# Designs tried in a protein design chat: VHH binders against p49116. Part 134

Target 1, 238 residues: p49116
Amino acid sequence: EGPLLSDTHVTFKLTMPSPMPEYLNVHYICESASRLLFLSMHWARSIPAFQALGQDCNTSLVRACWNELFTLGLAQCAQVMSLSTILAAIVNHLQNSIQEDKLSGDRIKQVMEHIWKLQEFCNSMAKLDIDGYEYAYLKAIVLFSPDHPGLTSTSQIEKFQEKAQMELQDYVQKTYSEDTYRLARILVRLPALRLMSSNITEELFFTGLIGNVSIDSIIPYILKMETAEYNGQITGAS
Key: E = the ipSAE of ESMFold2; O = the ipSAE of OpenDDE; V2 = 0.75 times the mean of E and O plus 0.25 times the DockQ between their complexes.

## First folded at step 9 (VHH)

Design x7 (framework vhh_brivekimig_d4; at its last look DockQ between E and O 0.01; V2 from the best seeds 0.00; counts 0 for: pae E 14.6 > 2, unsure alone 64.96 < 65, placed apart)
Fold by ESMFold2, look of step 9:
Structure x7 (fold): chain B 238 residues (1-238), chain A 119 residues (1-119)
Amino acid sequence: as target 1 above (238 residues)
Amino acid sequence: EVQLVESGGGVVQPGGSLRLSCAASGFTFEDYGMSWVRQAPGKGPEWVSSISGDSSYTLYADSVKGRFTISRDNSKNTLYLQMNSLRPEDTALYYCATEWYDSGPLDYSSQGTLVTVSS
């Protein structure tokens, strides 16, 4: 039933809060991260295969993979976001927390290791010059992962993931025909996404906006608001 | 094969300065963060400082913050540690490490560079 993604799914344009402050602060970081999260959820919501799975399955999929989608979004938008500068500001904030004895040394180590792995993931993606089509298919592959516990419609999810994998393979082989190993180099980056901790991502990027509320608790709200606006469009305005 | 070669150590009086170098080869240096680790006699390894691949951020152990400066020159595949206001407790064998080798035993053959701070 046609390609999994259309050209509209390749466009991924993040707009940053303006103007960028001279000193990055928690509010700017949280607003920037929130915009990326919304863009990532809107991107997933716009895929016809995702829509076909139904709202309960959609919520379960996004809860299972939001951190991988967010991390791919960070890599794709790293230059627009000035991500290296944001990470440096976060490191400085953590150093201040050490001086004030507000975090345990073991927690600081965990958070620093996560920051290093995130930075190296983003650098490796930039070095490979991953394009917008490749990012879109990589996001689809992680979105339609059938091996998460508690999913319904896992057979259909698996078929969508296989379709995303085949379309990525076809795209890379056609577009980069003289780079035989590009697909392999791209795919070996995916395991690093599974190493990213969603609770540390929340702590790094979302604590100032959300407080003690996890991202998985707001995902139904984000998806439901889009459903309400979508329902208004489908049924017409009174 | 991955090679990391440390140099620049020596004997210095308290309050003195040294600059350590780490020449790297066998991997794409600019893709990976680098760290300095030290080991004092009779103690285990202690992390000192780290720098990202693009130099966009640095981090220091509390014991060296404000006195040590980590830097890198990706065109020369070289990592540096400028050590100022040295203290006797800084006496140690200093190693460089890459994020590729952040855990487990060091897989590269390295002697480190010895820094001795004594009057």
Scores: ipSAE 0.000, ipTM 0.146, lowest interface PAE 14.6, mean pLDDT 78
Fold by OpenDDE, look of step 9:
Structure x7 (fold): chain B 238 residues (1-238), chain A 119 residues (1-119)
Amino acid sequence: as target 1 above (238 residues)
Amino acid sequence: EVQLVESGGGVVQPGGSLRLSCAASGFTFEDYGMSWVRQAPGKGPEWVSSISGDSSYTLYADSVKGRFTISRDNSKNTLYLQMNSLRPEDTALYYCATEWYDSGPLDYSSQGTLVTVSS
């Protein structure tokens, strides 16, 4: 049937909002996050295996893993996004909210821990020097996770996940032959993604943009968006 | 050649309304999401609103939510921004832009359209 991913799926270039402000504000952060989200979703949509699962299953999968995909995207695009600066800006905003007594102590702790986990994850990925192929396969593994509740076609999803894992293994073996345990080191980072709350991620990155609209509710629309801009990105990445 | 030409700016009193237009050419307009961005004097650029190619998805900055409405007419290759209840802080140069992807049609030579809200 051919490989799960092709070289075209390795391309993952985030374009930041233009013009870029001299300082990061909430609106810029939200737009940047939105672009990353769209890029991630359209990346998924570009995978033939994903397309083969059908619209309902696709939507369910993305709803289940969007936070993980988004987080991997953050890690992958951390340099282009200036993620450290974005996170600092978010923290500063939170500090203002704290001073205004808008958040409970427990909520503050929860949010701060989430930011910490996100930062640590991205830092860990940077330290591992994950390349574009590895990110692509990791995203595929996350995308085709059969263990989310309410999914249909779980057997097929599992098969795709296995294929992603095998291809990643082959790639790592070929590319990093001198590093025997690289695959293991990479894969053990994935559990950290599931420790992160999608609700908190949504609050931190999207509140200023979508208001009362949930990411969950807009995913079907994102997946139905025009593909021309994404196709252009793929062709232009060569 | 990709071209984006903004129009509709002007001077308006607080509480007034304006409708901005962006005429697009050089690409398949309906295939691309579009955005409005503004830059106030002495301030950095600020994202205002975005709309998907088929208008099924719209986003707004919190600062303009409930006051501004983004729309498009794909048959005319035109993006719109209806601005109601304008405030002095809305004073800025407004730009339209394509979104999301670096390989898409981007116009960095756009001059924008000036909106001035003043008593």
Scores: ipSAE 0.006, ipTM 0.229, lowest interface PAE 11.8, mean pLDDT 87
ESMFold2 (binder alone), look of step 9: mean pLDDT 78; pTM 0.787

Design x8 (framework vhh_brivekimig_d4; at its last look DockQ between E and O 0.01; V2 from the best seeds 0.00; counts 0 for: pae E 14.9 > 2, unsure alone 63.6 < 65, placed apart)
Fold by OpenDDE, look of step 9:
Structure x8 (fold): chain B 238 residues (1-238), chain A 119 residues (1-119)
Amino acid sequence: as target 1 above (238 residues)
Amino acid sequence: EVQLVESGGGVVQPGGSLRLSCAASGFTFEDYGMSWVRQAPGKGPEWVSSISGDSSYTLYADSVKGRFTISRDNSKNTLYLQMNSLRPEDTALYYCATDFYDSGPLDYSSQGTLVTVSS
């Protein structure tokens, strides 16, 4: 068996909607988020080991980890996306649109804490100066997580995760030989991803675009989307 | 509509060889991983082997490692399974599938191809 990832899986280039509006509206945010989501899922689809698991297993895996993959993508593309500005806009929209007099104080607190967690995670990743290879392997580790409920072929998934971990270890030892604890510092960030609610993420980034349709329900369609169709979509005018 | 048609099954003696084929249609074949699954009489389905879209990655059940080889020709939309050193316990109905099967459901739309290994 060959390596889990190749250099082709390191590239992760997000194209933002064009033109950028004068002010960040809900549509722009949702479109940007959707492009990131599609990029993340199609990245996964490009992994030969992932392909070998088949459509049903792939769908189940992505359903289980899309929030984590998306969050890693946010961190990786934070500069290109101007994530801090997007988050600020989301907060403003929440105050004006979501925060109807009907939202409880507890719900507002929960949403704000989620935004804080996202910001802190992305900041922490930036401080670590995570490179493209490390992000690729971290995404692979998250993708091939066998500990989600309802998964089939967990033994094989676990093997892929172990392979991702080993390759990451080898890369870090080779590239950052002077930093003995870099691997540990990187891996210890992963638990923070699971503290984040997929429901809240969906509400913050996708409600304006997908309406009452769930990310869970559209994942199979995204994974089946033709590359040409995807490329056409990301190059289209917003 | 997705269609998978298996062929190549037959009766062989222990130690013999067979080559199975699966003709695929109704989807972009090269974009999907493919698998072989088998079901022996009176037993549940058993995963046999999988291959990635570009053939760069292959997986095998422990029971067939070193004996079976999975391959594909994307120009022909065809999946293959070369089976060598066949054993009586390899007797089963073999299915082509677009999914990895552990203990999961079979594609009931496929007819499968019967492999019988007996002296």
Scores: ipSAE 0.495, ipTM 0.812, lowest interface PAE 0.9, mean pLDDT 90
Fold by ESMFold2, look of step 9:
Structure x8 (fold): chain B 238 residues (1-238), chain A 119 residues (1-119)
Amino acid sequence: as target 1 above (238 residues)
Amino acid sequence: EVQLVESGGGVVQPGGSLRLSCAASGFTFEDYGMSWVRQAPGKGPEWVSSISGDSSYTLYADSVKGRFTISRDNSKNTLYLQMNSLRPEDTALYYCATDFYDSGPLDYSSQGTLVTVSS
């Protein structure tokens, strides 16, 4: 009963690390990405419907969709993050790795294709002028995806996804009443998110994590972590 | 509406120089980082250089480092690429992009500017 999301779920403010280094580096990129990941997971944690699924289901659900949530976050925050500059720095590093024969040519091709797909996705979202409400509902649709392997409570997850879809439809129809095809244009962008590789996203944005730990393995800890603990951990001693 | 217009391309001999310009309109130019991207015949897009909105940092592809200089003039809403010691492998169609544009050609009504380095 009641709406799936409230106004507290629409605001999505990413704060970049300070100070910004003279030269973009792996540490700055990883900290920036970690802040976005934390924001995305805590956004999901704040949703009453998500809380109602229980902690084991929550962990499984976020493990299944974190890359899609992260990618939507990249698109939403692309200008704040200067994402094109970050991706350019990553491409420069990859080109150096080719010249030093440090990486397989096939791997580098896969990574470059992923960067291109990511830029295309972010650009398409900007061209559609997706607003904060639409992003919030899109994130809810990908979060409550019942078709991921290993999920519990699949029928309840499906119910929540249908609710998110209905609320998006209602919002678009009321807010963009002159554009009868806007919902369709928005929804056709979602399949591209499933083409994004979690493994490559980790390589691009999270190579600075200790021991190259997978995002999948740290999700339970991030979901339990309070904002004050995260700030203390990522900044070290304040 | 955002508009980016490249100019300054042409035909030069190896070792020559060119200065590319990108005139921007339809947004607050100084708030956004800018990039140059190039696409050689038969190849995918290659990032060349980037500059922050306030010019406080710049980045270069290793293939152009030391030869190319990116700059901007926020009072004129213009991005520049000074290209020195040009080589045949620098032959490409050059585009400018903002941090919210795709790197691909023509997607943003961008036409690019052609640089040909040939004897």
Scores: ipSAE 0.000, ipTM 0.184, lowest interface PAE 14.9, mean pLDDT 80
ESMFold2 (binder alone), look of step 9: mean pLDDT 78; pTM 0.784

Design x9 (framework vhh_brivekimig_d4; at its last look DockQ between E and O 0.09; V2 from the best seeds 0.00; counts 0 for: pae E 14.0 > 2, placed apart)
Fold by ESMFold2, look of step 9:
Structure x9 (fold): chain B 238 residues (1-238), chain A 119 residues (1-119)
Amino acid sequence: as target 1 above (238 residues)
Amino acid sequence: EVQLVESGGGVVQPGGSLRLSCAASGFTFEDYGMSWVRQAPGKGPEWVSSISGDSSYTLYADSVKGRFTISRDNSKNTLYLQMNSLRPEDTALYYCAREFYDSGPLDYSSQGTLVTVSS
């Protein structure tokens, strides 16, 4: 019955691929994004409440929320990743794809709007100066979302989400006692995550995956992999 | 220390033209794509146009294609938006953005320049 998260769940250290290429390319972007995805999935798997839900529920839950977790990870790690540089390289790549007649004008508009929404979300989180504890609780609230279609054990998932909200409230009140409305300002940022498109995220960050595999299809394998295997199997094979 | 300063907004009648400018400093301008974004009263931000660092690619929202032209002069670190055949629905606060996100929105987003299209 203890706490949902402990201090070990606050650590979220992204290490970028080395060496950094002279020009950013699809492979470097995909490897960087894959490291963030694996870090996010490893983080979720380490939570005892998540483990208690069972493998089928775990897969369904992560499949429903991986894009939201990934987006929170992008916001948290934006400086380390040089996210603005990555997004610029992606824009240049997309513009080249128009030149080669690979994308329609409607699709490129959708993708550019998504990039803008992502930048706006990351800017709003930076303006609020969200700390690592707050990110951990926000990710837990997103992970244990009971309202996704197709989930089982929704009553237990809801209980875990309420626990995450309670722990966030306690942390914010203790740590930011003079900012009466900080909790409310933080929580109202979460609906924007539901507007992020998972298929556009795949196009932006994961076009370099071998075999044109959707993130949805590899989630069960990522959840089963030992931590040491993450570094070598999806992104570091070359 | 990135700074973006817009100018050229104003009040214009429907069918008129305006040219917006965005002066950039604090970064290597030609290495970055740039965008124009607008926010109409009571609406969220709407992407208008983007241009690559070397001007080899330009992109436009459907609502402005054929009427607006984005350009840049890398020797002057300046981004432009030529707006022709203006309509009342083009009324908005227009601001430029570096397509790169390195810090909070205040460092890389400007105050914008207001364009009002009314009779």
Scores: ipSAE 0.000, ipTM 0.149, lowest interface PAE 14.0, mean pLDDT 79
Fold by OpenDDE, look of step 9:
Structure x9 (fold): chain B 238 residues (1-238), chain A 119 residues (1-119)
Amino acid sequence: as target 1 above (238 residues)
Amino acid sequence: EVQLVESGGGVVQPGGSLRLSCAASGFTFEDYGMSWVRQAPGKGPEWVSSISGDSSYTLYADSVKGRFTISRDNSKNTLYLQMNSLRPEDTALYYCAREFYDSGPLDYSSQGTLVTVSS
């Protein structure tokens, strides 16, 4: 059996909406986030092991981990997205909502804390200088997590996760031989992903784009989207 | 160590102008986008403006569009915010921020410079 990931899975290039607006508006943010989400999900779909699990299992996996994948994508694409600026713009929007008393004090705290967590996570990943291979494997480890409730084929999922972990270990050992504990430092970042609320992420990045429809609900459609449709989304042709 | 030091704040009458500066050190300034944010008393932080590393692109909050101008001098490692037609609602502590600090989770750890717009 071949490797879980190939060099083709290392490539993770996000194309931002064009042209850029004069100010960061909700539409721009949502569109950017949508593109990242699509990219992340279609990346998963491109993995042979993922395909081997079948459509139902695939959908369940992505539903379970889309927030984590998306967050890793944010970290990986932070520079091209100007993520800090986006988050600042989101805070600005939230400020308006606060002034209008649309949010409770507790909710405001939760949302702001979430933004803080996102910033901290992305900063930590930047500090670690995570490369494209490491991101690919981290995404794979997150994707093939067998401990989500309601999953089928958990044994197979676990095997794929182990394979991802092993390949990551081999890569890190080979590439960063001077840093004996790099793998551990990288892996210890993963729990932070599960502390982040998918609901808050959805609210921050996708409000106004999907309306009252949840990301969870549209995942099956995204996964079934043809490459041409995806490309159209990237180029803004559709 | 990344350091950002704001200056240029003060008291100004409505309709007046101020120019803020942010001196950056501890990183390759030109490689990073920079932003201004502000925090009014009793309010949360508000994004004001951003500029790309090479100044090829600028962004503004709707509240300041047409009145504020962000710029930078990479040779001096300095970020600027020209504020014209100031309003009382512009009263705030102004911070400069770099895209993703290595040493902290938030870009709002600087001391800021106070801008007070009052008649």
Scores: ipSAE 0.017, ipTM 0.324, lowest interface PAE 6.1, mean pLDDT 87
ESMFold2 (binder alone), look of step 9: mean pLDDT 81; pTM 0.820

Design y1 (framework vhh_brivekimig_d4; at its last look DockQ between E and O 0.07; V2 from the best seeds 0.00; counts 0 for: pae E 13.5 > 2, placed apart)
Fold by OpenDDE, look of step 9:
Structure y1 (fold): chain B 238 residues (1-238), chain A 119 residues (1-119)
Amino acid sequence: as target 1 above (238 residues)
Amino acid sequence: EVQLVESGGGVVQPGGSLRLSCAASGFTFSSYGMSWVRQAPGKGPEWVSSISWSGSETLYADSVKGRFTISRDNSKNTLYLQMNSLRPEDTALYYCARYTPGYSFRDYSSQGTLVTVSS
């Protein structure tokens, strides 16, 4: 019927909390992460194909892939959010927990490995010099993944994913015609996202959530939030 | 429709206390940082205090530090401002707004609540 993504879906600008504190506390990290999460969710919601799936399917889909979307967002916004500094701060906070004997050795290892995987993934994406269009399509491919359990409209989701892949292919062929294997190099990075635990990501970045609130539980509310409200919150406009 | 309704203002003597409330509706209150702003007669709007969406971070103007306390109850969609040790210079129309630190205020249908500090 038309392209899956338009130029409006390429723009992905994260606005960080201001001013930046002298010390990156848990709150700052959580606020920053929350903004990225909101941005990612609202980006997804802005896609007509995503809207066509309906509210229930949308919620289930985002619940299934939020960690991957978030991670791609981290990679895409790594410079503006000073991701390396944030991760260092997270490690420092983790060190305090270690010293207080709050974590088992196995858990420490698991969490540290997760941080390493995040950093490596983001570094790898930076090395590939992924542009805004490629990120948009990668996020779409991740978003419209039909292989998550419990999804409805799987056939339609698959079609959307195929469309995203085809459009990415067309874009890469047009834009990077001299690099015949760029598409393959980009796509082979996606499996790394499935190796990352959503639970650990939530623990590292979203510890400051209110009460016992989980990312899973707030996703419906994020998706119901008007885009204008979100934009007003981060830009002070409209 | 976004609505912010302030209450709790009144006349108080110097050194007195007031507690302002702001009832929010029409948006996901718990997802937004909130602020108090005041406007004194003949003066422009002045930022007073801000609180993060979770309530874990609070900011204050130097003029009110140590005297005012901002808080929120997300279960009630309500923002609060406890004002202690009030001074005549605190006399102003107080209104609440959606505000992220470092950005401009966003207030909808805010009438404000008048605080008058006088002997």
Scores: ipSAE 0.017, ipTM 0.313, lowest interface PAE 6.7, mean pLDDT 88
Fold by ESMFold2, look of step 9:
Structure y1 (fold): chain B 238 residues (1-238), chain A 119 residues (1-119)
Amino acid sequence: as target 1 above (238 residues)
Amino acid sequence: EVQLVESGGGVVQPGGSLRLSCAASGFTFSSYGMSWVRQAPGKGPEWVSSISWSGSETLYADSVKGRFTISRDNSKNTLYLQMNSLRPEDTALYYCARYTPGYSFRDYSSQGTLVTVSS
């Protein structure tokens, strides 16, 4: 009953930590990434369909898809975050870790492959000129994924995903009527999100919280957090 | 009510050592990663070091690697920073921070502890 998303769900404004250091460091990267994660989780929480599923289902959904939502957020905010510069700084740090024998060769290979996949994904989204409405519907499609193990209410989740897909289709057909294959080109990018490793994302962007604070374990806390309680300047749009 | 109280700063000659402490209260200290951040007068904040909730993993800024050692004692709710081979550029206010989901390491205001390295 009614549209799945409203115009308020299209707004996705990330603000960067201030002041910006002359050179990127782990603290700045982790703070920037934390702001994007919070913005993404509170975006999901603001959706009436998400609210209707109940707290336990909400937690299960976000645990299953947070990396995909985060990766879509990285692509959407790549320019304001200077993501290519962040990734370059991470690569430089990884080179030092190899020389000091702090990471295995197999681990560094995995991490480098992930960085290239992430860069390719973000570049492809920019080349397709994905707009804010399209990003919002893509995020909804990955959020309401009924095929994750352990979910309850999967029939209702599937209905919400189908509604997000229909609304994306309607939007693309109305807005990009001259590009018959735009929807197909957009949707074929989604499988790449499933190939992204949540563990490596944590290593790349959340190293200031060193590996023992998994994002999976803090999601219930983030979802319960009062947005107004923490001053909007930190999150920019929470 | 979350409280973090830093201590152990002071004036030291180049090449000297100091040990900073951060006493934590108002939350389950052993469930959170912790960080040290410093801010020189007139400059922006700079991350120094982080430690996992169990203490088993540590990370350091390149500028302090090999000279500083972060540690924690979960039985005393205390975070530490051992600072060796101090340099004038280490002069700053040092403060500790708890990870707060969705926010920076600086989500809790503190007075910090001043470290001055000068002849």
Scores: ipSAE 0.000, ipTM 0.153, lowest interface PAE 13.5, mean pLDDT 79
ESMFold2 (binder alone), look of step 9: mean pLDDT 82; pTM 0.828

Design y2 (framework vhh_brivekimig_d4; at its last look DockQ between E and O 0.37; V2 from the best seeds 0.00; counts 0 for: pae E 11.3 > 2)
Fold by ESMFold2, look of step 9:
Formats: C-alpha cells, sequence, structure tokens
Structure y2 (fold): chain B 238 residues (1-238), chain A 119 residues (1-119)
C-alpha cells in the first residue's frame, strides 16, 4: 500500500573525498567508489518494500544487482565524481601497462571494452537528461528483479518491480507529457546494465581494497550497518 | 593521532585458543566500527571479522565462522578477537583496523600481533 518510494529515495547526494589530488591514484578512486557503493546499498536498505522481503532475500537480491545499482549511481553522479577524469586516468594507466608488458593484451581489451560500454551508458543517460525521480525508479526496477537464481519470494519481488514500473510510467507521463516516447527511450537503456561485468567493475574502482575482498563478501555487513556507524564513517573523523 | 596497538598473540597448538586485544586511542572509539585483518607469510592481507560501533552486529569470513568471536568494550576503547579451535592455516600477523569503506587500512597499525599455530 502507498507509493513504493518516498521523497527521501529521490535524494542521492554523493560527497567526494577532498581535496582531489593533482594525479589521481588508486586510493582516491577506491574511496570515491566506496562512498557511492555505500550510498547505493543504504538507499536500497531504506526502502520499506525491500525491508519486507527478509534478510536472506535482501542479501541475495543485492548480491545479484549491486553492479547495476552502482552503474546507475555512476551515471547519476558522473559530474560530481568527475567520472570522465577518473576513467581517463585508468585508461592512461592501462596504456602504460601495455608499454611495460605488465598485463595481457586480452585482459586489457576486455577492460577497455568495459570502459567504453560504461562511457556510452553514462553519455546516453546524460543525453536523455534523466532526472532524480527517474533514476530512483530505474534503481527500484533493477533492485526488484525476480529472475535471479536462488531468490525466494519471487512473486512478491515481481509485484514490487511492476509497482516501480507503473510509478515510473505515471511520473514520466505527468512530468514529460509532451514527450510521448520518453519512457520507451529510458527503458531501452536498462539491458546494457546487465552486460556490465562486476569483476571488471571491481578491478576498475575497487583495486585499493585490502585482503582481496570482493564486494559480494561485504554486502551482508553493509546491509546490517547501524545508522550511527554509517554517518560517522562517511563524515570521517576530523 | 590515531593509534591501534594489538596484543595477545603467541604460539599455540592446533585446537588451542587465543584472545587478541586491540587498544585504541586518538579517536572516538565508540563512533566507529572495527575490523580484524590477518596476513600469512607470503600472502596478501585477508579480512577476518568486523563489528559495528555498538557491538550489536558482527560479521565473519567463512574461513573463521563458528571458531572466532569478535567483541568490543567501548568503555575501555578495546577491540577483541577470541580465537578457538585454532588451525595451522590461522598462522598470521593479525591487525586491527578502524572501519573504512571496503575494509581498507585507511588508519592502521603496522605492528600487529603474531599468532603461530604449530605442533
Amino acid sequence: as target 1 above (238 residues)
Amino acid sequence: EVQLVESGGGVVQPGGSLRLSCAASGFTFSKYGMSWVRQAPGKGPEWVSSISWSGSDTLYADSVKGRFTISRDNSKNTLYLQMNSLRPEDTALYYCARYTPGYSFRDYSSQGTLVTVSS
């Protein structure tokens, strides 16, 4: 009952580490990406429909879609993050690795293709001028995907996804009433998210993590994190 | 200046127990989550366990779940790791770390405490 999302779910405010270094390094990139990941998963955790599915279902669902949520976050926050600058720095590092013969040619091609796909996705979203409401509903559609293997409560997940789709449709029709095809143009972009490799996303943005920790392994901890711990960690000690 | 000092390591037989401590200073300990990380000889760091600022939520690596227990005492600014049923593969230098996104050592001690499990 009621709307799937509230106004609190439309606000998506990313704060970057300060100051931005003259030369980007793996630690600045990893901290920036970690902040976005935390913001994205706390966003999902705050949704009452998500909370209603139960802890095991929540963990499985986020493990299945975290890369899609993260990629939507990158597109939404591309300007604040200076994402084009970050990707350019990564490309330059990859080119130096080829020159020094430090990485296989096949791996570098896979990573460069992924960067190109990510740039294309972010550019297409910027060209469409996707607003905060639209991003919130797109994230909900991605989050409540019932077709991931191993999920429980799949019929309820599907109902939540249908509700997100209907609310997006209603929003677009009311807000962009003179743009008959806007919803179709937006929805055509979603399949590209499923082609993004979580393995390569970790290599691009999370190389600075200690202990070879995968994002899959930390998801349960992030979902259980207490609000005071989250606020303290994000604001940092000063 | 943030300081973390580990203690309680030593040599123990397989199946034995040890309790590690981490004394914290230079920051408001009760405001932050904490982690244990270990590094075996010749290997990179491995995350072991984390605990929330209040102690109400804990998380463990699969390799230690059921054998290790993380805890904290905010009144003493101290983090603990109770290690039971120790195995030779638990041999490592153990560090505590203040929580950061992705379990990185943003503020970490280079000292650590050595745990050796051998017969």
Scores: ipSAE 0.000, ipTM 0.274, lowest interface PAE 11.3, mean pLDDT 81
Fold by OpenDDE, look of step 9:
Structure y2 (fold): chain B 238 residues (1-238), chain A 119 residues (1-119)
Amino acid sequence: as target 1 above (238 residues)
Amino acid sequence: EVQLVESGGGVVQPGGSLRLSCAASGFTFSKYGMSWVRQAPGKGPEWVSSISWSGSDTLYADSVKGRFTISRDNSKNTLYLQMNSLRPEDTALYYCARYTPGYSFRDYSSQGTLVTVSS
């Protein structure tokens, strides 16, 4: 009955692996990406409305939108992650595959275009100077998208999305009263997320997953992790 | 101090079975997902299987799917790995860990248990 998001949901602090290697290897990239993914999913889990949907439904939601959430996370954490450097490293690693003729010309084009779209999206978000509240609400809007196939409780999901949109609107009007069209400008960025392939994102950032595990398969596992386990993975604390 | 003690390893013929155990102490076992990792001679660590804190979810590497089964008893602070239809390529030192796929391998105090599959 209260607001969809609280101030606790605005905090989105990514902790990078340390130390940073001189050469960004596949493992570093993959772990960095995994931390972001886990952070995003646990952020979603922390939302009461998300919990209210039940495990089956919220798992389906995350499976449907993880790529979009992840991409928003990339944009939000671009500076902390040194995203440009990571993307450059990814491209360099891809060069090896190209030289070995492991990819078709069409596939190379698709992958490169995907990287370009990611970079452009993140740049556009940076140009808009999106703040933490706006990111939180944008992520909520993306999370509670009712238009994915196979979802249950669609009406409830839609209500949550509407609530997220309304709260975002209120926030923007209050915080950026002088910028009448800010809400429209930031919302119009969301369609770009749907242009990005989850398969390519997984290939670029998560190829180094140990055990050849898919993102889809680990989502339920991640969502059920204990907080202590998650924190222990990040900080190394016992 | 976190302690993980593996047992159950040995020598078995191809097609044979083994059951590994891991006794955990020094932390609240029931709050952590657990994993099995193995390291073959001359190779790096390989993730084998993971199980959520409650045991409700399990994950397997493709190389062991259908052959290995991970389980746990939180009342005994024990992790298990049932290994069936063993192959020579399963030969490795097997470790119990609080490792989660996507994160760095945790190499804290684990001696491992040796599994040798040989004719």
Scores: ipSAE 0.381, ipTM 0.713, lowest interface PAE 1.5, mean pLDDT 90
ESMFold2 (binder alone), look of step 9: mean pLDDT 82; pTM 0.832

